VHH binders against Putative pumilio homolog 16 (APUM16). Designs and how they scored, part 1

All scores and structures are predictions.

Target 1, 332 residues: Putative pumilio homolog 16 (APUM16), of Arabidopsis thaliana (Mouse-ear cress) (q9fie9)
Amino acid sequence: MANNNSFSMSTMFNTIQEILNEEPLTVPSPPSRGGYSLFHIRKAEMDIQRIFNFMTGSEDLKDDISVLDTGTLMWMASLMTSDCDYFMVITTNKNGSKTLQKLMGMSDDMDVFFFEAIMRLFIHVMTDKYASYVTIQGMRVFQQDKRELMYDQILRYACFLAGDQYGCIALNEIITDLDDPYYRDQLLDIVANNALLLSNDAYGNFVVQHVLKLRDSRCTRNIADKLCGYCVELSFKKYGSYIVERLLEAGDVPMATVVLDLLACKTEMLIRLARSEYGNFVVCKALELTNEILTADLFYGLVNRLMPYRHLLHRSPRSKIATILDSMSVPN
Below, numbering starts at 1 at the first letter of every chain, in headers, positions and changes, except where a header shows other numbers; antibody chains aren't numbered by Kabat.
F, E and O are the ipSAE of ESMFold2-Fast, ESMFold2 and OpenDDE, as the mean of both directions, binder to target and target to binder. V2 is 0.75 times the mean of E and O plus 0.25 times the DockQ between their complexes.
[cut] marks letters that were taken out.
Atom coordinates printed by the task and the answers are left out, and those that the model quotes come from them; centres of patches stay.

## First folded at step 4 (VHH; framework vhh_7nfr_2)

Design s01 (from c09 with L100F)
Fold by ESMFold2-Fast, scan of step 4:
Structure s01 (fold): chain B 332 residues (1-332), chain A 124 residues (1-124)
Amino acid sequence: as target 1 above (332 residues)
Amino acid sequence: QVQLQESGGGLVQPGGSLRLSCAASGFTFSTYWMSWVRQAPGEGREWVSSISSGGGSTYYADSVKGRFTIARDNVKNTLYLLMDSLKSDDTAVYYCAARFYPGSYNHFSQYDYWGQGTQVTVSS
């Protein structure tokens, strides 16, 4: 438990040289029938501690790492991935995660160790604040065969990740990075198919918001379809209202879905929404957009339902709706 | 209990057409991604085409684009492959495969269910 993880470049170089001087650079042999001697266990623990200090102690390693030979890198990768708990301690450390990301992609042979460790611990890595970036880096720099296996895991666990506090951040990064239309479209379809569940989730709503910002028309229409009947409920909520506003802005079909939900709800509910902290922005935007794009039936449908209550809307905080209604009734 | 049964294979001459069907039972067909995978004599498995659970998205191998059409009927629990302009290189056993989670079409070990296959022979 140390607050100070200060580590010098000369210490890094000396640590690597000390390890090489004490032990030949080879892949660890499996233990004998009787297991390892106490001496071998203690030496491995000391080497593990040295590697941990190296991995977590440096903030800028770009020049230092480039001087390490392939054999040293292979030995380090093997040692770091020899135990799942040890790998997780390194990957969940801010500096350890950054250092691992710099080591990845340097050697295909070394990447096998990192890939295998990530795959064994996939959910644990993807739901950690710092370790998730190790997996994201692997998806960018590993060979295609490894990347495809990682894409399979992302697709398999997409909804679970979307509901996690760190997994949702990692999933959004992956959605942004993913150039392959096959995998990208499948991820977008998973988000759209689960849009109602995710929009009501503490973390999943950020995934829905992120996808809507991409302005993919097919995905946006699929999301609108799944949220049909629920737009009023969502509009009372801070993040749900943001999702509904994005749908209003996304074209005629998503806009119509939202406005028809507003028109289908009871008048008391519509007025309560128009006076609410977040829902007033949704109702205001619905009025502005239906008027602007000349959807007169939808615009006047909203006006006719709100107009009898304009006095209550004037008494509501931040009421732009009352201003719009007044412009319809007061002569120049 | 889970069964995928292919039919519609046979012998055709180059330039001919065939319609393959796959009848599914024992699982909720409408929730699964469906694929056609083929294996030529002495060769490994080759992905041909995939269709999303709702039928809205279709994907094809470059070797079959413009010649093959994948379709599904979720009411009848049936997958189809419409093959046009057949070539000798299309000769293979064609397998129906189901996958609950979409994923890489190349990772055959991750498919949940497989049919027994139907032989397609294109010869001159």
Scores: ipSAE 0.000, ipTM 0.256, lowest interface PAE 15.7, mean pLDDT 80

Design s04 (from c09 with Y101W)
Fold by ESMFold2-Fast, scan of step 4:
Structure s04 (fold): chain B 332 residues (1-332), chain A 124 residues (1-124)
Amino acid sequence: as target 1 above (332 residues)
Amino acid sequence: QVQLQESGGGLVQPGGSLRLSCAASGFTFSTYWMSWVRQAPGEGREWVSSISSGGGSTYYADSVKGRFTIARDNVKNTLYLLMDSLKSDDTAVYYCAARLWPGSYNHFSQYDYWGQGTQVTVSS
């Protein structure tokens, strides 16, 4: 019982019915009847219904799908991909998606049907919770020629997918799985070039965070460059602060980019940030890392700005900044 | 009236250097990914290098990596290929090509615009 399955089946039944009802097909004789046969239309409707029930049903026999003969598998692949609505109803169903993934990679001849259907419906499958896994599976099991065409589509739609609630999840899995340095570097560059937009997006921020966790030095430096001048503003926000913290941890150059933004802002803004719900963690991390790396100029730059206000910082959420300041001996 | 016009090709000795230019007109050059594609006599097309619309990202075929440098000037609407340490295998007609979207550089049917090409010959 799936809502979208029921809806698409109704659409198919209505389409068949409309063909029959628009202008009645002539039947000049019982052996010769030109146009559509009611028998053939009804058989196709029943076959579609049977495949649909098999694909979307949750049963142990699906684990044995590999025992089905080649003719049955080719028939199933051809039928379920013959109509865009039918394919979407199967792929957006949790069980249908899972069953389809098991059918993929079994035969290159069968994979042609799935590949063509995925390519026709690329945005729709990539932005659905269950259908996106069908595309990810294709990128893992299809022949190289098909995978490369799918990589092209990912590159074209990367920013759109990053901004989608399910597309961002699928994109992150693809980024993790993509071992081809050519397509991987292009995809990482698209994320980095759009880092400011994505860091401020409801879903795109998860893509930026994911990419930073990969610790790709080239991409991380490109992201740092694009976020330069914006690190303070981002640090006041929950996910923006997390991105800035990741840049602080990512090596000397990204760390310096963040710390220089902190040092470039006015003292009043820096104190407000240090006392804010999320920004306090950024300022604390900046102090800890600049001290650990023995980057004296950056560490003492931060200390000199914060020290006159340590009393206010003691009264702020998480007095860890104040504790760091108090641990220092100030020459008299 | 889209036009891509290559120049700077010629005859050079092995180990020599050349600078290719591609002058673009009739489209918004700054929004397009630009590529160099070469074709040796009797061979198929071979992708050489690409540069992103803003110039921040560059990509090279393994055969030219470390020897060639791709660059662009969006003010002058010009694409460049700086070719160092030239080898006889670099002998080909070099084409300038434009595409709006990033993608597989080997899918030549997906390129929107192509130049007429400039001949590079590396021999004694």
Scores: ipSAE 0.000, ipTM 0.213, lowest interface PAE 16.5, mean pLDDT 81

Design s06 (from c09 with Y105W)
Fold by ESMFold2-Fast, scan of step 4:
Structure s06 (fold): chain B 332 residues (1-332), chain A 124 residues (1-124)
Amino acid sequence: as target 1 above (332 residues)
Amino acid sequence: QVQLQESGGGLVQPGGSLRLSCAASGFTFSTYWMSWVRQAPGEGREWVSSISSGGGSTYYADSVKGRFTIARDNVKNTLYLLMDSLKSDDTAVYYCAARLYPGSWNHFSQYDYWGQGTQVTVSS
């Protein structure tokens, strides 16, 4: 069955409502042996509606959820997780997501229901603006055995989540929160191994940028290694240039990787980059940082390549590179 | 049949270095993830470092990152831990441990085989 229902009104609500609103049957006798009564259907609809109203109503009504009877909490948890469509309607609702987050961690027995529902709907939950926070909360408050199974799902779907508009946000929160060295390092390795594809993605670039902000030396070097040979191409692109600038700022080794790519390209390409909308910031930063951190060989390598064309750089819309070059030809 | 035999422990001064070895026999070493786990006197087990079956991936606890290096030799069926800039807090019995599949390094019940341990004492 298609998962069209994952971000829409529950199919269960629609099915029950259709049964109740159906035109009177022309056949006068309902089934005499077996079958569902309208009384039981109406009671189920009322119970579902009560839970929905409680979960999605104002949070002011839920400030004291801790006083709810254990039996009531278990009944609510069981019922709201009994159907995938119903669970998704609650978790994708802003108030429903917040209320569910408050219920999580209160009881290990209750958490089993939430954990199983999240695991069945993992991708759908992780790629929704509000439901993703339910999964993040589970990773913070569930018992270690459940959290490890959730980490396994994150590792399995990391690249898919990185490419999603809400999944990338949730993934970045998880990366920040993750204190288990194995899962953290595996997740960072997956990002690094896919750095070229992610750096060119509309959402994945934010994951690469976030990981670089963590200043994890091993991961940053792995990202630099994967982007080696591509730094010039990336620097012509908006998001690619942001990532290359972060590598320049990330320490001596990543900085050298970027600058060596600049020095390895043809002069015509380097001048075009220095005059481009995004690449000019990369070249300027490379000059500033190589001058600042005593990498004179790399600094003068760039200066010597750009100096013959300083007049073209002066005529460009952005002239910070030209200013640096002028300071080398007419010292104060 | 299966045996993990640690060696290289001993007494060392703060700031010193030690190299631990673990000789494996009785199983296909090259297919197993290998880890170092330590236990200080009166404390629980603490994961230190892990290395993938092929040696391409290495992982370290925050407390030892930048000071310790894990390595393996699949031809000699030997695991290594190179310990630099040792601190008094590194005093513990160091165990070599093997597991077939990766997972949380702190889930000690998921390790298939354990060595007998080697004592490391960091004291002046």
Scores: ipSAE 0.000, ipTM 0.225, lowest interface PAE 18.8, mean pLDDT 80

Design s07 (from c09 with N106R)
Fold by ESMFold2-Fast, scan of step 4:
Structure s07 (fold): chain B 332 residues (1-332), chain A 124 residues (1-124)
Amino acid sequence: as target 1 above (332 residues)
Amino acid sequence: QVQLQESGGGLVQPGGSLRLSCAASGFTFSTYWMSWVRQAPGEGREWVSSISSGGGSTYYADSVKGRFTIARDNVKNTLYLLMDSLKSDDTAVYYCAARLYPGSYRHFSQYDYWGQGTQVTVSS
């Protein structure tokens, strides 16, 4: 991501490295239960280097975070969220993200710091591989008022997140986790309303595929409606063909939408699709499903258009289409 | 210019019915989430109902659920609220409100456009 290699992140990285090269402040007393810990260090005596090392370091030093006193936790939360760039270095670090997730939900007062930092950096957090899980955790453990404000941001930026390489992954996790039907239904509606744009997007197609796997009848029907007229175009593409295959499997109405698109296109295009690398799987599935559920007019509509070209359908890419057609041909 | 014009309010007896309309112009109505928000004399704003941009999702406050129906016509750029079994507590000015992005219907600051309101009075 260009944002991870920006001037801002590079400058902050150099600042942290300078802090790490400075001699650390003396710890007043050893931490309880062994090991080096920030547990006994007061706000005035703690430094940014120690917090950074604690947050991004080995799990061996964090076996029982629940033992940390409230004052130490509040001071740590305040300090690590005091600078947007510093917070991002912690949250984009694999260990830092995991440690933040463990600290979240421990105290409502502490959660205010994390919530405000996440909201200030929402898009940056949501489009990072590790930082996005901090936001997901907040939606699981924060108080209802904070969670609703976070849901509002997800809904606001859903299409942008769907188009991002890590945002689409985080969005799919949120879709799976979201129990509130009010927000869940709205999120599904945004995906469905933008199904054509997302299905043609390098990352957005994964969001459409994920939503179709949920088997939500209303959402699936809405997606089918938005993709009506475009099923042939999508079927020539790798991920577009996966979406079309899922619509075929999703029930009578979505299946009919796909098959009617196949029947509406010119014969030359239909044969080209049936012989294409990805489209042959779509045409084959359309034949199998229309035959299996006894939708005779749709099945024979496809058979009648493909039958004259049966000899060409035995060529690469190989498919079961020719075999199905052979079983329907009148004996010589 | 953006405009939301409510109509259909008036005086009705308890148990009666009213149909409110909101005519929208100056923006792409079909892309906006639409809501009805009411305000009784001397009280704050209370969310009543919302409908998604495509009309596929509808939401209702517990106080009106089962009595009110929200609907939209994206061809006519019009929002509707069908109010059945009206009660004295339903007396308020009813506002049509639009927002581009979905979100908590109770966050009134996130609504992009508001109508001027239409008075509904439920009285014997």
Scores: ipSAE 0.000, ipTM 0.244, lowest interface PAE 13.6, mean pLDDT 80

Design s08 (from c09 with H107R)
Fold by ESMFold2-Fast, scan of step 4:
Structure s08 (fold): chain B 332 residues (1-332), chain A 124 residues (1-124)
Amino acid sequence: as target 1 above (332 residues)
Amino acid sequence: QVQLQESGGGLVQPGGSLRLSCAASGFTFSTYWMSWVRQAPGEGREWVSSISSGGGSTYYADSVKGRFTIARDNVKNTLYLLMDSLKSDDTAVYYCAARLYPGSYNRFSQYDYWGQGTQVTVSS
């Protein structure tokens, strides 16, 4: 009998051996939420402990899983998804998440159990460090109809996930993995439509930054449009300045949006920005890029406003803006 | 040319039943998520039900759960809506709509193709 407080290899092998000796099970359809009544709780609790030990054990599980018959795998899938709390205990465990990911995609009949559990617990799964990878795996290996429903949930909860510590990481991985341009465009539209809110959020700013790295011209222009009027405010902030710098690098239209915001603000604010810890990188990049791509009106607009204050800029940390102004005071 | 053609609407007494059909042509029906959307006189559009491309997953508005059943036949390129225990509040024009990927079911701008609609009238 397995010791329920032990995760040794001996305990795991004994548990697997007992599972392999179980009577064959009839494949359920549709999936049951356990098939165990209060009458069978004691046996279900023992079986749950055995499965938990197997699922959360060592990485040697790949070879062990391959020898399990279909009936045993169906029984395991049914039992581990029979209770929401039990499923979450397995999926939030590092090894349990990894083992579950290996079971997913093995058969469509099993995947129904995992899919239903993920859908019932979607927000809880997506906002956990380890459980979120179970959902990501499902989006890779499940049948198209199940993947489409998971896509719907991602779209539905995209802004909430973007604002969560682990959800933003999972969302960025989903955005990276998406090879389907139509679904990708819908998700990118949601990020762009909420770009101002997300850029000012502790975690959402990472999603905006990630999307800008994709260099999708339509999405980038939509983000620029939503951030128009706010580029100076964002540039004073650590992560906001990174977003503004990416817009400057993203092409003529996003660059112009940023530079026009700089030109629209009061001179006192522009000089304060140029001397600030984060904003100096934005002003410097704006000067370099407008000069490089020969947008003379924007370049000289910035130069004319900054030049009277070049001595204040020379006394700033890094003084790179002052160096640029000095080099451009005599045209070649 | 894409076409969605609804049929099966009509006048029915409260408590009665109707079966709506939508015949699809001009696109790969089996790859599209299909939905039924209705619009009552003087009101906005209301999502009723959706079915996944393979038919394995179905979703219903709370107002129709337990009374309506959505189904599809990918061999015949046909979508169905089985409507039981009809109420006067179910009176509307019923549209079938197609979209390549699921999204917010209430954001009608996300639907790629729309039928012309079929009138369902529930009255005594």
Scores: ipSAE 0.000, ipTM 0.108, lowest interface PAE 17.3, mean pLDDT 80

Design s09 (from c09 with H107Y)
Fold by ESMFold2-Fast, scan of step 4:
Structure s09 (fold): chain B 332 residues (1-332), chain A 124 residues (1-124)
Amino acid sequence: as target 1 above (332 residues)
Amino acid sequence: QVQLQESGGGLVQPGGSLRLSCAASGFTFSTYWMSWVRQAPGEGREWVSSISSGGGSTYYADSVKGRFTIARDNVKNTLYLLMDSLKSDDTAVYYCAARLYPGSYNYFSQYDYWGQGTQVTVSS
């Protein structure tokens, strides 16, 4: 059972210090072997310290990776995945993550070690800035059976990942990459079903915004349905207003959902929204889009409610709403 | 309270077939990854097969690929192993095991629940 959201960097540091303090295997020192390079590494000549140095070293040391024999690569993969803490230190290191990504997809036998380590540490890997790229790479290069097991984990943890600083970024990349319609639709359904919670979350709002950018009509309509009744509340908030604006742009049904919420609220609330820092952009866009597509009932519904308060709207910075209303006015 | 009960084991001739079942109770079966793990006489545990919580993904040990099929029925809370083309080296006690999260199939300490096992003997 790997269901621990707590990750100890202190424990990892102690484990790495212990590993790095191990004496290397007895081998002739360079230059007796024509210089120390990856081309001259033998199974018996590598140790945990050397593997760590190779994995976390400079980019130039990785160009020769394809020259290493299969046995050496398998031995390296086995050693770096034998200890969870050691694997995490490699994967959370910027260079280690990049090097591991280059090793992935080279051999199905080697990929088994990486897959198993990722699955054991799934939440920890997915919520780290650099380690998450390792999981994303696995989803791109592993055999289908391994990729489907990883998709099942994404579905299982989708809401948790959406609420995480790095998990939300990784989840958005996976949503973009996922071409299997069954898993993709399930993932989009999870986002849509949780749209209200996610739209109000510090990180989850980015997942909702990303999904809306995909222009998937079914998912967008499901999101609109879940946010129905909450569009005014969301429009007062910075990221909530961005989501509402995207719904307005997403077609006739999502647009109608937003506009009907605006029309259903009390006049005092609508005027307050139209004058607010973020809500003014929502009201302005609602007017522009309903006028552009000639949804006369919705457009005039908004105009009729805002017009008596045009003088208050003129006092707000960037008074585009007032400008639109002025174009509908008849001179006295 | 939690129980995994295997059945369907027995004596079979080489080349024969067996269907193992595992009845689960006391936990939400549909949320757990399910596995079959075997132990031959005098040997350590060997992972055989795993199936995801929804049944969409299955994984097999190289020694059984193409011969065994893992399946589950979340309505009946039952796991199955369909064993075809049985060989003498398939002789072992077969255990049903449950995990909330997928992980290395060979890290047996990470399995949450285990059955009592059912004996499969393949001999002429």
Scores: ipSAE 0.000, ipTM 0.145, lowest interface PAE 17.1, mean pLDDT 80

Design s10 (from c09 with S109W)
Fold by ESMFold2-Fast, scan of step 4:
Structure s10 (fold): chain B 332 residues (1-332), chain A 124 residues (1-124)
Amino acid sequence: as target 1 above (332 residues)
Amino acid sequence: QVQLQESGGGLVQPGGSLRLSCAASGFTFSTYWMSWVRQAPGEGREWVSSISSGGGSTYYADSVKGRFTIARDNVKNTLYLLMDSLKSDDTAVYYCAARLYPGSYNHFWQYDYWGQGTQVTVSS
């Protein structure tokens, strides 16, 4: 139960493996005897195929939902959620996902079926391109009690979802939509607490960037605090450099955190960063922003460290740093 | 061995103040969300307050907002609840609780570890 690091990659991997292993593995076995008849099997197969064709069919079928009576809708909801495989094939289909989204919120009785299916298959739904929007729709239209249980799952799996190609998109949509400050603040805290890991991830960086775009002062300061000491390391990397540039733009305190990291590193490292593919943009932005807001100590700190190497920096075809240094009235 | 040990409870008059402490051992305290949950005589459990693993976020039940302050010391592995302007309705056994992942405050089945509780009695 107790682990030394709850957000380690090893811990997250083991948790995901546990979830996948707990998925319903039991499919209805073909009955050789018992309460089934060949007639009932054939009828059920025909019924599910008809629902499947309706849900995943052409654009014309989706627009006819409003003409279906309540009994038909309840029958469809019950049958399509009766088996995990049926539900997943429908919800991972582009047309099926869109049609299901239109059915959600029509009645609380129907929503129970959809909610239970989503909760049972939460990680699988959230990491699929089309199925993830079904969960997002549920968070918009379901009753408060169901939405809160879904928020709990988002909080539990936030870091895993942030690292997934479709999960990160869904997570960002949820962050944007989330009105409840209690859940919103917890979700933002999870992102901030894992900012270093996420900033280095191919997909997680988009979540950190999205959160920084919200201009939430508390969360931005928490992210800056977590990335303190790592801003130089991140600035050498494509995705890490994007995050550092956003911190520079996010106000005086996050900007100071970045610039102090630049000033604390050894001279060789700072010059290498200024000449690097991604880091040159970070150093250039740091100079531009510290000059614009008249933070003289930070600006001249950077200038004094870079000026002795001005001619070396001039040789970089991507750098504007040498031009900024040349604009100084005093060469020291 | 995981242990959460509460202390600081007692008898206090209405309007008084108390400071509860919870000493944690046997797990990485700094990575867990910590909460205070109370149970009044004859009543069910009621969530009081939660604090994030790093201490940057705090949450309070409406009944205690402005009167109670939750805090933690990750160096000392200790959780605190500073209770001001105590009311008779605050009389309860106060439990320290730890959970790995944040979630709904009233989903008590999601808490991983619980202390033994400390009695707080507010009466004249």
Scores: ipSAE 0.000, ipTM 0.253, lowest interface PAE 15.5, mean pLDDT 81

Design s11 (from c09 with Q110W)
Fold by ESMFold2-Fast, scan of step 4:
Structure s11 (fold): chain B 332 residues (1-332), chain A 124 residues (1-124)
Amino acid sequence: as target 1 above (332 residues)
Amino acid sequence: QVQLQESGGGLVQPGGSLRLSCAASGFTFSTYWMSWVRQAPGEGREWVSSISSGGGSTYYADSVKGRFTIARDNVKNTLYLLMDSLKSDDTAVYYCAARLYPGSYNHFSWYDYWGQGTQVTVSS
């Protein structure tokens, strides 16, 4: 028999049991309907406040969560999810989010309360720094039927989440974790289909960059196709240049898309790009990669357009372009 | 004015097939999860199937898996239920229902909009 568990009961468990066993500070309510009972309301407020204090307090007291009985867990889950504001106050708190994540997956019956609250508040939860991790945890520990419903919500709101300061971080975490090929492919398709919009967005560019790091051939080619005609404009921008550099690194087809955009622009624009703060890295990488992988037509196309302006490129600070061009003094 | 109007019900023999339709108006259909819920005479409501707002995910009650197919057309604002290999136990009034956020399919009070229902009778 495991008698040692009775010695491991925490101050936390005793506190929760005290809340459960506390008699309401109530006067017998008369049968008349005059006014509401302040005592009943205050008792409920006290219980909510004690749960908030427990959920958002010191981490040391939460190591004993595993010793809570099913009745206590069901009571806590029901009370925390009884009101949207209660749930949001707990989930948007750093410690409350962490504590809730530990409670999730402990009981399927309890998880129904958390799942339904997350679904009702999906956008609010997914766009908060701490609450978004509650949703991510649900996608890891809930039963498959609930996880699939959560994936559907991610697909529904993917473009909106990509444009949010915290939603983009959560979306990238989900993209990394998502191993179901159906949902993964649909999510990647949504990012690719919106690649131009997202690449120009303050937060969405991080989602495009993250997806390109996955090295998914189909998705990368779709992104390259959507950005075709825009690679020069993107390359003048800090984060746009990072996306274009990743396309150059992603294989022959995405690289060709970028280089063909460079070759299609006016010479004045190409030289301005090669001398720009961010675009010089794009032009340099295009030269290095086309030379390395023996795409001679693309390499010499770039060299022939840049070579007449070699002296101007030498005067640009920290440019490797001029050095590459100088190495072509005796072409073979 | 929100409306959900079911059609396609009727009398069919065991082993037969029916196609139910639900025409939606007065709300942004493409943003709602759509479900089919049935109720046999003298019995409680039973969830049958659900489809996500974009149509990418479909869910079925164990009693209808492999026999029924849920589909939607967001251009036409229409929900469908294709019913194959019908059994006498499938006899019920079939309702379409709309919910903005998914949750437990058996919590019927949490659906935002309901149709008036269409009768399906499976009998020889």
Scores: ipSAE 0.000, ipTM 0.110, lowest interface PAE 18.5, mean pLDDT 79

